# VH-VL binders against Apolipoprotein N-acyltransferase (lnt): the designs that were tried, part 2

Target 1, 229 residues: Apolipoprotein N-acyltransferase (lnt), of Prochlorococcus marinus subsp. pastoris (q7v0g7r236to464)
Amino acid sequence: WQTNMPTREKTNFKNQFINDKLISAQKIALSNDAKLLITPEGTLNNNFNLNFKSKIRMLAGGFRNSKNGLRSSLLGYQIGDKTYSSFIDKHRLVPLGEKIPGFLNIFSRGLSAVGGIQPGSDSRFFKWKFTQPLAIAICYEITDGFKIRNAVKSGAELIISAANLDPYPRKLHYQFLSLARVRSIENKKDNIIISNTGPSGLISEEGKIIKLFDPNTEQNDVVNPNFSI

## First folded at step 4 (VH-VL)

Design r6 (from d5 with heavy chain S105Y, light chain R91S; framework fv_flanvotumab)
Fold by ESMFold2-Fast, scan of step 4:
Structure r6 (fold): chain C 229 residues (1-229), chain A 121 residues (1-121), chain B 108 residues (1-108)
Amino acid sequence: as target 1 above (229 residues)
Amino acid sequence: QVQLVQSGSELKKPGASVKISCKASGYTFTSYSMNWVRQAPGQGLESMGWINTNTGEPTYAQGFTGRFVFSMDTSVSTAYLQISSLKAEDTAIYYCAREPLDWGYDYFDYWGQGTLVTVSS
Amino acid sequence: EIVLTQSPATLSLSPGERATLSCRASQSISSYLAWYQQKPGQAPRLLIYDASNRATGIPARFSGSGSGTDFTLTISSLEPEDFAVYYCQQSYNFPPYTFGQGTKLEIK
């Protein structure tokens, strides 16, 4: 689900509004026989709970409170969950005061807009009990080819790249897409990309763009990677 | 016809354990969650949590972790509540209740008849 | 946690009269409120869900209204079988789902 929600308003969205959108997204997904619903980075507000039980497995970008502070995460919901039962936290933020390359400089500016986020585990390997494992890249993490390769070496069968690129120039959106293609080629694994305003779609294990969503639109669409859920 | 049929009343001594069953019929067991609700003598209803019948994963409300275990057996369409190390304050009627996966709302549409658990010496 | 407060604790009325039962939430729960009826020695029975939707098989004399923090269950003309305890329940926040303490409707 490509949400097309403005970045500056994300933290101000009411839980009811998000719940209504998720119900619509899940209805569309189920009517198209989808097995997994994926949302962009930061889709859910802090302390978010579904007001319904999920009818589909879902990986939702959002925030979670831990005793070590606020975490930016992909939150895993099983069928029947009202609260997430699994998660993978964004593991690396660009350090304050460090000199960073041009591409990463632009990413760090947008990350500052959310503020107060703590880094998580450096593993990009995500294992669900009843599905094949995933390699997860949240925004900046797509630049770390070594960690994604380690996840694939550990058994991940599909790469998922979730982002919120709304605060960044269009040129950077294309650079993100190019990095996603490189990760697919390097690991010989399909890559599902999902971001707030785009790019979103499916890249094959050979780096071909199989499907690409229209940018700057709200779009629910199904993609079929080489992956068993 | 949807039915939830619970096991019979139990009289137990403190420190014993009890396992209550809730047998479902008339619908697809794995398409609806099963909730557990407690009612102490002369008191109101208290939600204990539920079990996701599709995955087998339980979710417990605060205060019902540790001694309380939700489980199920899909082959016989039955949900179970086990209480270990019984205390006098566990004396109550325990209900199972079905929760549909209706969009946007959660409510308990069908209830078992209740199982009275009495803990006394 | 969301606390639901029901009033009155006991309501004494005669058959044919109109009953009005209140449920107040400690914070806004939109319309995520259900009403249940419990007769002595029986399991609760769903009456109303989503604040105002009557459950299947429930007589038309039962109606629910309200949103946010103030909710009402109305029985337009009491029948003898309506004398029971009534509970409201919120599903806006979990865990846990919370119930009100109940209103006992008794025959005068």
Scores: ipSAE 0.007, ipTM 0.498, lowest interface PAE 9.3, mean pLDDT 76

Design s4 (from a11 with heavy chain I103W A104D; framework fv_iluzanebart)
Fold by ESMFold2-Fast, scan of step 4:
Structure s4 (fold): chain C 229 residues (1-229), chain A 123 residues (1-123), chain B 107 residues (1-107)
Amino acid sequence: as target 1 above (229 residues)
Amino acid sequence: EVQLVQSGAEVKKPGESLKISCKGSGYSFTSYWIGWVRQMPGKGLEWMGIIYPYDSDTRYSPSFQGQVTISADKSISTAYLQWSSLKASDTAMYFCARHSDEWDVAGTYFDLWGQGTLVTVSS
Amino acid sequence: EIVMTQSPATLSVSPGERATLSCRASQSVDSNLAWFQQKPGQAPRLLIYGASTRATGIPARFSGSGSGTEFTLTISSLQPEDFAVYYCQQYHNWPLTFGQGTKVDIK
């Protein structure tokens, strides 16, 4: 689900509005016989809970509180869940005391705007019940080829790249898409990309764009990736 | 036609078990929460609990927790209310009702009601 | 639990007159309040939800108002078929709770 909910307006989106949109997205997904619904990075507000039972397996971008601080995450919902039952946390863009190489400095502005986000595990391998193992890249993590490769070597059969690129220049959106294609080629795995305003779609294991959503539109659509080890 | 049809009236003795039914038709039965409401003779309405037929998740009113069992069989679009051992104080009209939204239960009201099942428990 | 209190317990009205029924919640229910009509031997019938929205097929003479803790159901010109018991119900917090009912009788 490409949400088309700009980050500048996030504070004004009520939990009821987000719940209504999730219900609509799940209804559309089920009508198209989809098996998994994926949302962009940061779709859910901090401390968000569904006011309904999930009818489809869902990976939703959002936030979770841990004993070590606030985490930006993809939150896993099984069928029947109102609260997430699985998660994978985003690794911090810039650890304190470290230099950011090249164009990655632009991504650090978005993290600074949110504030208070703690680093998660550097593992990008995500295995949950009832689904094939996944390699997860949240925003800048797509630039770390070694971590994605390790997830694939651990058994991941598909790459999921979730981002929120609205705060960044359009040139960077194209660079993100190019990096996602490189990751697919390097690992011989399909890559589903999902961003709030785009790019979103499906990239084949040979780096070919199979489907690309229209940017700056709300779009629910099904993509059919290939699974392979 | 969208409707909830309940089973017929029951006359039982104290200590007997009973299971009454509520069958939905004309809509996606598994997508809506079904509630049970008791009305004792000459008294008002009391909410007993709800079930989501898709996964049989049940929530009970604190007053009815442990007194009754709510269940559903989605293959025949039917919800049930069951007693393991009836008491004379269980004599009442029992209604099933559907929550108004296809997916939500929070902030939703009853928009469709069954005709009611009269249960009489006496020796 | 949220306690719903209706008043009056009984209201005697002549056909064509206006009836005003009150419902009070022990704590705020925002606008998550519904009104039901019940005739003897029948299931309750939804009249109003969201405190003020008429359900499909409900005549315009029925109107609801209020928010928070104080709510009113108004029947602007009583018809013979309107003599019944009326219940308010909050659906803001669980457990769901009903008022004790207001019986509208012919004078």
Scores: ipSAE 0.000, ipTM 0.424, lowest interface PAE 15.9, mean pLDDT 78

